VH-VL binders against Matrin-3 (MATR3). Designs and how they scored, part 7

Target 1, 76 residues: Matrin-3 (MATR3), of Homo sapiens (Human) (p43243r398to473)
Amino acid sequence: RVVHIMDFQRGKNLRYQLLQLVEPFGVISNHLILNKINEAFIEMATTEDAQAAVDYYTTTPALVFGKPVRVHLSQK
Short names: E, the ipSAE of ESMFold2; O, the ipSAE of OpenDDE; V2, 0.75 times the mean of E and O plus 0.25 times the DockQ between their complexes.

## First folded at step 1 (VH-VL)

Design t7 (framework fv_traxivitug; at its last look DockQ between E and O 0.15; V2 from the best seeds 0.00; counts 0 for: pae O 10.1 > 2, placed apart)
Fold by OpenDDE, look of step 2:
Structure t7 (fold): chain C 76 residues (1-76), chain A 120 residues (1-120), chain B 107 residues (1-107)
Amino acid sequence: as target 1 above (76 residues)
Amino acid sequence: QVQLVESGGTLVQPGGSLRLSCAASGFTFSDYWMTWVRQAPGKGLEWVANIKQDGSEKYYVDSVRGRFTISRDNAKNSLFLQMNSLRPEDTAVYFCARDSSGWYDYFDYWGQGTLVTVSS
Amino acid sequence: QSVLTQPPSVSVAPGKTARITCGGDNIGSKSVHWYQQKPGQAPILVVYYDSDRPSGIPERFSGSNSGNTATLTISRVEAGDEADYYCQVWDSSTDYVFGGGTKVTVL
């Protein structure tokens, strides 16, 4: 039930920008933003919510600071 | 220009309570995570708590968890720190600071701080 | 539980170069930020993301980070550079972590 976000650009309020991507799909239980590496992991309350987010961004571009990012379902 | 002004620091007895305030101006307050950092007399800086833009997420250093509560009023451009069950080791200057980009982030603007003294 | 280690003090003559180290296990894999604090004043960001410099901060201030040591370098030191300097990182287990601080004295 973890959403993996990759290839985002770093900037002001990055944490907020990343969490906004998945907030519409359910409750966020936890999150981790890696240092220097442009990857983040967002744990959702349910697997269904995480899957819903990933499914949505399969057909709709996920944007951070106006730049497309990759969204993937992770088991981590 | 960005400004942060802390207030509410005073002398209080152990076990007492105190509420700190931070007045923000010069930027869109509701767009930023906000932070409290403290500094004991003659000591270094210690992160205390963070709060999300809409207040839905709050994080604390272990030593204050369960005793301190961070909150904000975006309509009033204000950040707060409710401190209960105060201990002598909580004595410090408490700074209000603005977060810039996230967890890996830095604090780009700080207030001058307000002194909290916990002593019998 | 990340620990950042700074020397308690560094002395430097005017016009010379001061180097303030921040040690940590594999700190080179983290983003390090630096703050300057003068007595009775708020901290001021002087370096962020290891080596980036905020607008208004002189080019004399620079940063590097690799291996187990991050370094803040102050070239052509001036009397006004006398202050405490703190390094800072974010850690998944301890959240925001500051070094113990280094007092820079200009002789």
Scores: ipSAE 0.011, ipTM 0.717, lowest interface PAE 10.1, mean pLDDT 91
Fold by ESMFold2, look of step 2:
Structure t7 (fold): chain C 76 residues (1-76), chain A 120 residues (1-120), chain B 107 residues (1-107)
Amino acid sequence: as target 1 above (76 residues)
Amino acid sequence: QVQLVESGGTLVQPGGSLRLSCAASGFTFSDYWMTWVRQAPGKGLEWVANIKQDGSEKYYVDSVRGRFTISRDNAKNSLFLQMNSLRPEDTAVYFCARDSSGWYDYFDYWGQGTLVTVSS
Amino acid sequence: QSVLTQPPSVSVAPGKTARITCGGDNIGSKSVHWYQQKPGQAPILVVYYDSDRPSGIPERFSGSNSGNTATLTISRVEAGDEADYYCQVWDSSTDYVFGGGTKVTVL
């Protein structure tokens, strides 16, 4: 049920920028941002919501501060 | 080791002006957004303004927009708040804080504060 | 702008647990940070990102955040924990928002 986001740049309101990528796809139940390695993990209420987010970003660029980031499912 | 020291707070009349300063040491000042937070006597904390590392972006709480100007001088490790058209409700201790904007959006180091009193 | 609601005060006996709540609509979707402020002093960060502790903050301080409520928990309360405690979030409309503060009294 976890969306893994990588390769983002540091910037003002990073949390908001990351969370808005997945908010359209369902309820966010938890999140963790690891600034030292530029990775974030966003837990959604269902696996279906997380999969929908990842599927969407296979064809539509996910942007943080206007720059592409990688989005995939986590096994963590 | 991180140190933030505010100065410039004093008594002023309504409609007057003041400039607050914050001297920073013990870290690379130009790497951080910087912030002013104020606390009216006996009241809670209120965010006032912040400024990007290079000074190119500045944000203000609505109640001070157009009256206060935040600025910085990275060569002197200094943060400033120019306060114009002061009102009694601006009476507060003003804290300088190091902003973790773009990380976890919190303030990890604070100065001791400087008191501004606006009274007729 | 979101409003963060804290109880004005909490009294706790030494050695017991203090729980300080921070209420907000769907606050569980935000990162919540907590500050301790003793009289006449600057605030210090005691919990960030809901449940992480800065270096030097004892494990007696813990945090949680879900639904409409974030909670700071101080276990085995000591006299030195007497202070005001503020929660804080970031809001896209107005940047930073603080709760109204909770005075913890250790009796």
Scores: ipSAE 0.007, ipTM 0.665, lowest interface PAE 9.8, mean pLDDT 86
Fold by ESMFold2-Fast, scan of step 1:
Structure t7 (fold): chain C 76 residues (1-76), chain A 120 residues (1-120), chain B 107 residues (1-107)
Amino acid sequence: as target 1 above (76 residues)
Amino acid sequence: QVQLVESGGTLVQPGGSLRLSCAASGFTFSDYWMTWVRQAPGKGLEWVANIKQDGSEKYYVDSVRGRFTISRDNAKNSLFLQMNSLRPEDTAVYFCARDSSGWYDYFDYWGQGTLVTVSS
Amino acid sequence: QSVLTQPPSVSVAPGKTARITCGGDNIGSKSVHWYQQKPGQAPILVVYYDSDRPSGIPERFSGSNSGNTATLTISRVEAGDEADYYCQVWDSSTDYVFGGGTKVTVL
C-alpha cells in the first residue's frame, strides 16, 4: 500500500508537494522522504488507494515543481 | 535571534589535531541538521561535513574523510569538529552553519567563523 | 561531477542591474541557492530555491533557473551590494557544491 515516487527535484515545501500528489486518492498513513536519492515512500490506508494513485499517473503526468516524476507501487 | 558562535581556531603544525566548537542559540538546535563549511584565504566556500539532528548520520567531503569527525551535543546546543592529521591545505576559516529547516539543502544562518592555520 | 561555473567578476554602475550567472549541466533540474559575502564577514543567504527571498532581503534581489543557467539579478544596485556572490546546489553524488564565486564591483 506504499506509493513510491522517484526523480523529483528539491524545492520549498517539497514534503507538501509530494503528499499532494497522493492525497486525492485516500488517507495517508505514513511517509518517508529520502532526500539524498530523491525518492519518497507514501503509505496509504489501503492497497486500493495506493493502486488508484499509481493508475492515475500512468496516463496523467505527475509533476513536482513543474517537473515530471515517476510514480510506482512499492513491493518493499 | 538565531546565533552561531565558533571557537577553537588557532595555529597548529602539520600532523597536529584541533577541536572546533560552535555554540548555538535562538532556535531549537535538536531540530536541525548542522554543517561545517570552510574557506581558504582568498578562495571560495567549500562544504566540509554535516550531521543529522540526532547525530545518527554524518557526511564528509572526500578530502577530510577519516581525518575529521563531526559531532553534536544537543543538551548543550553545541556542534563540534575534531580535526586530526591536519595538512597545510586545511588552512581556512571554518564556519558553522544551519541546514535550512532540517532538510539539508542550503544554509540559512552562519556563524562568524574561526581561523585555523596549519603551518610549520 | 556537479561543477558550477561563475564569472570571476562583474562590474555594474550604481542604479543599474547586475546579473550573476551560475552555469551547470541541467542546473534547471536542481534548486539553486545564493549567498552574499562581504570582506571579513560570514556569508548571508540572499536567494533560496531559485527565486525565494529570506525575510530582510530587499526585493532588488531576485533569481531564476532554467536549462543550464541560473541567474542572480540585483536591480537598482547600491554601493553596499559590493561583495562576493556564491551559487550553491545539493546533489546526491557530491552533496553541497558551491560555485567559484563572483566579485561584484559597483563603479
Scores: ipSAE 0.013, ipTM 0.691, lowest interface PAE 7.7, mean pLDDT 85
ESMFold2 (binder alone), look of step 2: mean pLDDT 91; pTM 0.935

Design t8 (framework fv_traxivitug)
Fold by ESMFold2-Fast, scan of step 1:
Structure t8 (fold): chain C 76 residues (1-76), chain A 124 residues (1-124), chain B 107 residues (1-107)
Amino acid sequence: as target 1 above (76 residues)
Amino acid sequence: QVQLVESGGTLVQPGGSLRLSCAASGFTFSSYWMTWVRQAPGKGLEWVANIKQDGSEKYYVDSVRGRFTISRDNAKNSLFLQMNSLRPEDTAVYFCARGPYYYGSGSYSPFDYWGQGTLVTVSS
Amino acid sequence: QSVLTQPPSVSVAPGKTARITCGGDNIGSKSVHWYQQKPGQAPILVVYDDSDRPSGIPERFSGSNSGNTATLTISRVEAGDEADYYCQVWDSSSDHVFGGGTKVTVL
């Protein structure tokens, strides 16, 4: 399953910042960063890994360049 | 708390073999690339080898390629370095470090946590 | 020779600013990381991705990276900052991942 991250700002090392948000929860199998709309899709090896990341950021702020971003499970 | 503890360093004769271990705790070990970095007495840091989360990719500095083998056991949260055909020039403190994360484009993250190191001396 | 060039030493008085350079061809297109190492200790990360600081590292540590030179800047230097500092980059094309190191002496 896929973790959907929204509302980040552009910056050098954006890919690193985004992937670092989810890598503690499991193996990343793929990713797609859509800079024009400030959204990213990070596919985890398991649905459980993706859900764990989303659940964690429900109570803990997810920060990119010091600013909060939204983290949800993708419907695709 | 993230903790990395190296072990196995000892005195070995030239041509000998030695296996180093690194015990990891305080994080999901299977989610991180792991690295060995060494430092000869009075010298700077030298990258030795790194290994992907699932062990599918391994990279080595030229001077150890074919002699050293990096491996990991995710069930035991352990990283290993098998060192064969040891030379006096391999004498160094060997550090276990977390990272770098390989993004698939040749880019790497920093080494954010390091162990205290284990000393390997290769001498007759 | 090292691909990343650092001065072997820098001397600085307490309260002044130390600047440590890391030279490399087109280094400004890469992410540079900086490590501090005190005698008998493991290195610790002080600046990563050119200019970001890990939690616990004072604001007086900062970094920049442009063209062929990356710089670690330590403002309002304290005696406890005396250490060896290493820059590091890797894009898998080089076996020389670390710079040669710079000894910062606080006198």
Scores: ipSAE 0.000, ipTM 0.627, lowest interface PAE 13.5, mean pLDDT 82

Design t9 (framework fv_traxivitug)
Fold by ESMFold2-Fast, scan of step 1:
Parts: C-alpha cells; structure tokens; sequence
Structure t9 (fold): chain C 76 residues (1-76), chain A 120 residues (1-120), chain B 107 residues (1-107)
C-alpha cells in the first residue's frame, strides 16, 4: 500500500509537494522522506488507494517543482 | 468563512455521560476528516479522537478508548463526541478541529472549545 | 508511545530572536506542524510541514527539522507573539502527538 516516489529535487515545501501528489487518491497513513537519496515512501490507508495513485501517474506526469518524478508501487 | 462551533460542555459527576456537538459551516464538511482535541486547565493540547470523511474509520487516544465514541452526520454538517464513564482527568476544554489530511496533516481550523468539568 | 519534548518556557526581549525546540526520536523523517495559542483562545496554525507558513502568518516565523530536533524560530519578536507554542506530528492512526508546549514570554 506504499507509493514510492523517486528522483525529485529538494526545495522549500518539498513534503507538501510530495504528499499533494497522492492526497487526491485517498488517506495517507504514514510517510518517510529520504532527503539524502531523493526518495519518498508514502503509505496509503489501502492498497487500492496506492494502486490508484500509481495508475494515474503511469499516463499523467507527476511533477515536483515543475520537474517529472518517478512514481511506483513499493514491494515489501 | 470556515467556522466550527462546539457545544454541550457542562459539569458532570464522575461516572456520568455527556455528548458534545460541533456545528461546521463555510466548507464541504463531508470532504474532511474531523478531530477532537482537549486541553486540561493549565495544561497542554492532547489529541482525543478523529473520524474519516464517511465515518468508516475512527481512532482514539488510549486513555479514552472504549469510553468515548466519535461520530458525524454529514447531512447536518455536525460532529459528535459521546463521552461515557467520565473521570476527573477528562476535565478539559474540548476543541473541534478540521483535519486536512488526518493521518499526516495538520489542523487548520479550530472551534473556540467547550468546557467539560468532571467533579463531585 | 511517541513523545515530543519542548522546553516549558522561553524568555525573549522585544526585537530579539526566540527559538523553540521540539525533540523526538527520528523527528527529522516526519512532518512537524506548529501552533500558537493565546490565553482564552483556540490554537492557530503558524508553521506546517516543517517550514511552510499559512497565509497571514508573518515571514519572521520560520521552521526547521532535522535529526532528532525540530525548531520554530521567531525573529524580531513582538509583544503580540507572547503565547504558548505547540509542535505536533502524526505518529500512528491513534497517536497524533503534541509536544508539551512552550510558553514564550516577551519581556
């Protein structure tokens, strides 16, 4: 149920920008932002919510500070 | 404008019950998680309970679990907190607040609060 | 159970800088929000997501968050900034955690 976001640039309001990418698809239950490697893991309340976010960004660019980022479903 | 108005606070005997209400206006109530936060006299803020947009998920701080029940009526833009088996340590001002992203977000609008006193 | 530690009080002279700390295990990996509460009033959000400001909050309010400490900084302090300040994080579904609060006195 975790959305994995990669290759973003750091900047002011980064956490807000990252969370805003997935907020329309459901409730966020947790997040982990690894600033050192520019990756974030955002846990959704349900697997369905996480899948919906990933599916949407398969055809629609996900942008952080105007730059494309990669969005995948995390596997664990 | 966004407005939240709490009501129902009063003096209650230990072991008693009380229901608090929160009337919301100025926003689409059914689109937001809602929360109750309390503050004992002279003490800090303590989160009490929250409820998902459609009422399907409810979470409570350990000290009130099993005694308090949070609920909402989206048709009437109202939030409720049913408090049972009240204890002196439940004495506090109870605030209703809007939770933009309940599990990770912040509380952007608060009501002025309603005082609950639990004493003999 | 998660705990956020704040100093109980901070005294600052007008025009100087006040720093309010919020200590928590690995708090730098979480988003920290800050509230201001004046006597007899509801809390007001002053900083969210570590360093963002809501509309209407002066730019002299700023935040930072790294490692085990988040900090709210109030520059060029005014008498009207005298209040209690609380940090807050989400830790679990049943644990929205507030710090114990810091009373800022402008003297």
Amino acid sequence: as target 1 above (76 residues)
Amino acid sequence: QVQLVESGGTLVQPGGSLRLSCAASGFTFSSYWMTWVRQAPGKGLEWVANIKQDGSEKYYVDSVRGRFTISRDNAKNSLFLQMNSLRPEDTAVYFCARDIVATIGYFDYWGQGTLVTVSS
Amino acid sequence: QSVLTQPPSVSVAPGKTARITCGGDNIGSKSVHWYQQKPGQAPILVVYYDSDRPSGIPERFSGSNSGNTATLTISRVEAGDEADYYCQVWDSYSDHVFGGGTKVTVL
Scores: ipSAE 0.000, ipTM 0.600, lowest interface PAE 15.2, mean pLDDT 82

## First folded at step 3 (VH-VL; framework fv_bexmarilimab)

Design b7a (from b7 with light chain G93D S95Y; at its last look DockQ between E and O 0.08; V2 from the best seeds 0.00; counts 0 for: pae E 5.8 > 2, placed apart)
Fold by ESMFold2, look of step 3:
Structure b7a (fold): chain C 76 residues (1-76), chain A 121 residues (1-121), chain B 108 residues (1-108)
Amino acid sequence: as target 1 above (76 residues)
Amino acid sequence: QVTLKESGPTLVKPTQTLTLTCSFSGFSLSTSGVGIGWIRQPPGKALEWLAHIYWDDDKRYNPALKSRLTISKDTSKNQVVLTMTNMDPVDTATYYCAHTYGDYEGWFDPWGQGTLVTVSS
Amino acid sequence: EIVLTQSPGTLSLSPGERATLSCTASQSVSSSYLHWYQQKPGKAPKLLIYDASSLESGVPSRFSGSGSGTDYTLTISSLQPEDFATYYCQQYDSYPYTFGQGTKLEIK
């Protein structure tokens, strides 16, 4: 039930920008942002919510500060 | 639970080299995102960040002190070592090591208890 | 290097009063990368507020943080005896990480 986001760039209010990508798909219970390697893990309340977010971004560009990022379902 | 403890000499003469060891438990320095920072505090004065080492062996130093500092880790021993050359009485301070993780990589939590190092003749 | 200047240097108040502590940065700091620490004599600093306004686990609700850009504030709404300590702000928006010089909150 974890959404994995990669390839974003550091910027002002990055945390909020990342969380807003998945907010429409459900309740966010936790997050971890690894600024050094530009990866983030966002835990949703349910696996269904996380899957919905990932499915949406397979055809619609996920943008952070107007630039594409990769969104996957965490396998861990 | 995460704990850290500083060890090393408490009295050093001017010009000598200080070596401090941070021993920790409750996490591994091989875990992605984990780091250990060193911070000092002269008696009655502000905190000063010294150096940081990350899980991937990336290192950062306070540029004002970079020529005097070396940081290294031994992941198998759960230790980080800080070496500071050419000690001077102005370097008298309590030295802390502290844990960082993830988005809060400059968020020092928890801290060790600190060790006072006095530099005098 | 971002210099953090705290004011006042010392704040003398009684239990039950409101404390307002200021931290001013020499250049803009992202509010996500500014923290507040509490330090009692002989002890290591303890994280209180992260991301300018978020309470760390176990911190009483009488503590609050606010601010953005260059101006940040820590407020303690009704002082308790255990709140008398020195408070530091800290940024890690850029290297080197820097701390303010501290505000000592002492009992009057």
Scores: ipSAE 0.019, ipTM 0.688, lowest interface PAE 5.8, mean pLDDT 87
Fold by OpenDDE, look of step 3:
Structure b7a (fold): chain C 76 residues (1-76), chain A 121 residues (1-121), chain B 108 residues (1-108)
Amino acid sequence: as target 1 above (76 residues)
Amino acid sequence: QVTLKESGPTLVKPTQTLTLTCSFSGFSLSTSGVGIGWIRQPPGKALEWLAHIYWDDDKRYNPALKSRLTISKDTSKNQVVLTMTNMDPVDTATYYCAHTYGDYEGWFDPWGQGTLVTVSS
Amino acid sequence: EIVLTQSPGTLSLSPGERATLSCTASQSVSSSYLHWYQQKPGKAPKLLIYDASSLESGVPSRFSGSGSGTDYTLTISSLQPEDFATYYCQQYDSYPYTFGQGTKLEIK
């Protein structure tokens, strides 16, 4: 139930921008931003919510600061 | 390769204004995400964040000291200046400037060597 | 502001022993914005751990960080002579940025 976000652009309020990607799909229970490698892991309350987010962005580009990012489901 | 160095008076009289300059190399303050923060440490005491300036000239101040602090940058000279008014002996401390990448990084690295400023009549 | 309280204030140990340093926040802090520094006498602080658990480049593997929410821990598995210093935690979650009061790790 973890959403893995990669290749995002760095900038102010990054946490907010990243969480906004998955917030519409359910409750966020936790998150981790790896600031040196520009990757983030967002844990959703349910696996279904995480999957829904990932599924949505398979057909709709996920954008952070207007730049496309990769969104995958992770077990981490 | 990134280095910072603090400079300014090491002795200030009470009520006077302290002006410190942070000279840096190895990076540019025109680079997106880059910032410089000032932190002080009284002798034998803990660290205290003072102010921060970002590449886009956005500034942040410690609320407790905001009325006394002014931070500015000269990108062309690779310098950041901190002024602190109405100095008091309690402000005696080692003053550091440090490199940051803004709120998406959140840590100070590297630091200058620091400069001890003593406030005394 | 977020107050970071470190414990103990002073930790006296011998080389080879395990050191556990605590940092407690007055309110929840994201692990992405909790960092640890090492400071030796007469020197500037040095970044040790970032993002609560990420080891800074060049830092020995005997150092580790853990925790979440309001409770964070810095652990040194086997103390070396050069590890005796003062350690500070710091949060970047909200303004003003704050440091703990520090834990002095001294040789017993």
Scores: ipSAE 0.075, ipTM 0.804, lowest interface PAE 3.3, mean pLDDT 92
ESMFold2 (binder alone), look of step 3: mean pLDDT 90; pTM 0.904

Design b7b (from b7 with light chain G93Y S95D; at its last look DockQ between E and O 0.71; V2 from the best seeds 0.00; counts 0 for: pae E 6.9 > 2)
Fold by ESMFold2, look of step 3:
Structure b7b (fold): chain C 76 residues (1-76), chain A 121 residues (1-121), chain B 108 residues (1-108)
Amino acid sequence: as target 1 above (76 residues)
Amino acid sequence: QVTLKESGPTLVKPTQTLTLTCSFSGFSLSTSGVGIGWIRQPPGKALEWLAHIYWDDDKRYNPALKSRLTISKDTSKNQVVLTMTNMDPVDTATYYCAHTYGDYEGWFDPWGQGTLVTVSS
Amino acid sequence: EIVLTQSPGTLSLSPGERATLSCTASQSVSSSYLHWYQQKPGKAPKLLIYDASSLESGVPSRFSGSGSGTDYTLTISSLQPEDFATYYCQQYYSDPYTFGQGTKLEIK
């Protein structure tokens, strides 16, 4: 139930930009942003919500500051 | 590698304005994501954040002190300047400048050595 | 603003013992925003742990961090003489940047 986001650039309001990608799909229970490698893990309340977000971004580009990022379901 | 050094007066009278300069090397404030923060520590007390300036000239101030603080940068000189008005003996502290590696998600690393500023009549 | 409360205020231990230092936030924060510093007398603070559990470069593996939500812990598995110092937690989940009041780790 964890969404993994990577390849984003750092910038103003990065946290807001990342959370906005998944907020439409459900309740966020926790998140972790690894500042040194620019990766983020966003835990959703349910596995269904996380899968919905990943599925959506399989066909629709996920953008952070107007640039594509990768969105996957975490295997951890 | 990355180094910072605080400079300015070590003794200030009450009501005077304190001006501190952070001189740094090993990075540029033109680099996206870079910032410089100011933190103080009264003798024997906890750390208190004062202000922050970012590469894009965004500025943040501790709300408790905002009316007394001004932060600015001179990117060509590798300097950040903090001004604090109306100094009082309670403002006696060691003042640090510190680098933030990631923008807006920051921890402070590295720190300058600090400069003790004593405010007394 | 988020208040960080560290416990205990002073921790007296001998070399070789395990130290456990607590940092409690006044409201829930994400571990991406909780960091730990070591400060020795007369020196500037030094970053030890970022993002609650990630060791900064050059920090010995006897240091570890954990926690989530409101409760965070710094552990030193076997104290060395150089580890006796004051430790601060720091957050930036919400403005402004705040630090805990510190835990002084001293020789018993």
Scores: ipSAE 0.015, ipTM 0.675, lowest interface PAE 6.9, mean pLDDT 86
Fold by OpenDDE, look of step 3:
Structure b7b (fold): chain C 76 residues (1-76), chain A 121 residues (1-121), chain B 108 residues (1-108)
Amino acid sequence: as target 1 above (76 residues)
Amino acid sequence: QVTLKESGPTLVKPTQTLTLTCSFSGFSLSTSGVGIGWIRQPPGKALEWLAHIYWDDDKRYNPALKSRLTISKDTSKNQVVLTMTNMDPVDTATYYCAHTYGDYEGWFDPWGQGTLVTVSS
Amino acid sequence: EIVLTQSPGTLSLSPGERATLSCTASQSVSSSYLHWYQQKPGKAPKLLIYDASSLESGVPSRFSGSGSGTDYTLTISSLQPEDFATYYCQQYYSDPYTFGQGTKLEIK
């Protein structure tokens, strides 16, 4: 139930920007941002919510600071 | 290689204004995500954040000291200037400038060597 | 502001021993915003660990960081002579930037 976001541009309020990507799909239970490799892991309350977010962004570009990012379901 | 160096007076009288300059190299303050912060450390005491300036000229200040602090940048000179008014002996400390990059909510690295500022009559 | 409280204030150990340093936040802090610094006398702080558990480049593997929420820990598995210094934790999960008061690791 973890959404993996990759290749985002870093900037102010990055946490907010990243969380906003998945917030519409359900409750966020936790998150981790890897500050040197521009990757983030966002844990959703349910696997279904995480999957819904990932599914949505397969057809709709996910943008952080106006730039597309990769969104995948983490296997970790 | 990123480097920073603090410069300014090492002795200030009470009530005077301290002006410190951070000269840096190896990066540009025009680069998105880059910031420079000032941190001070009284002798034998803990670190205290003072102010921060970002590439977009956004400025952040320690709330307790905000009324006395002003931070500015000259990108073309690779310099950041910190002013602190109404200096008091309690403000005696080593003053550091430090680099941040990528996220304004990050860490400081690297640091300047620091400059000891003594406030005394 | 988020207050970081480090413990103990002073830790006296011998080379080869294990050191455990604590940093407690007054409110929950994401691990991504908790960092550790090492400072030796007369020197500027040096980034040691970022993101709570990631070792900065060049830092020996005997150093490790862990924790979440309000409780974070810096561990040195086997102290070396060069490890005796003061260690600070730092956060910027919310304004303003804050540091712990430091733990001085001294040789017994």
Scores: ipSAE 0.047, ipTM 0.797, lowest interface PAE 3.5, mean pLDDT 92
ESMFold2 (binder alone), look of step 3: mean pLDDT 90; pTM 0.917

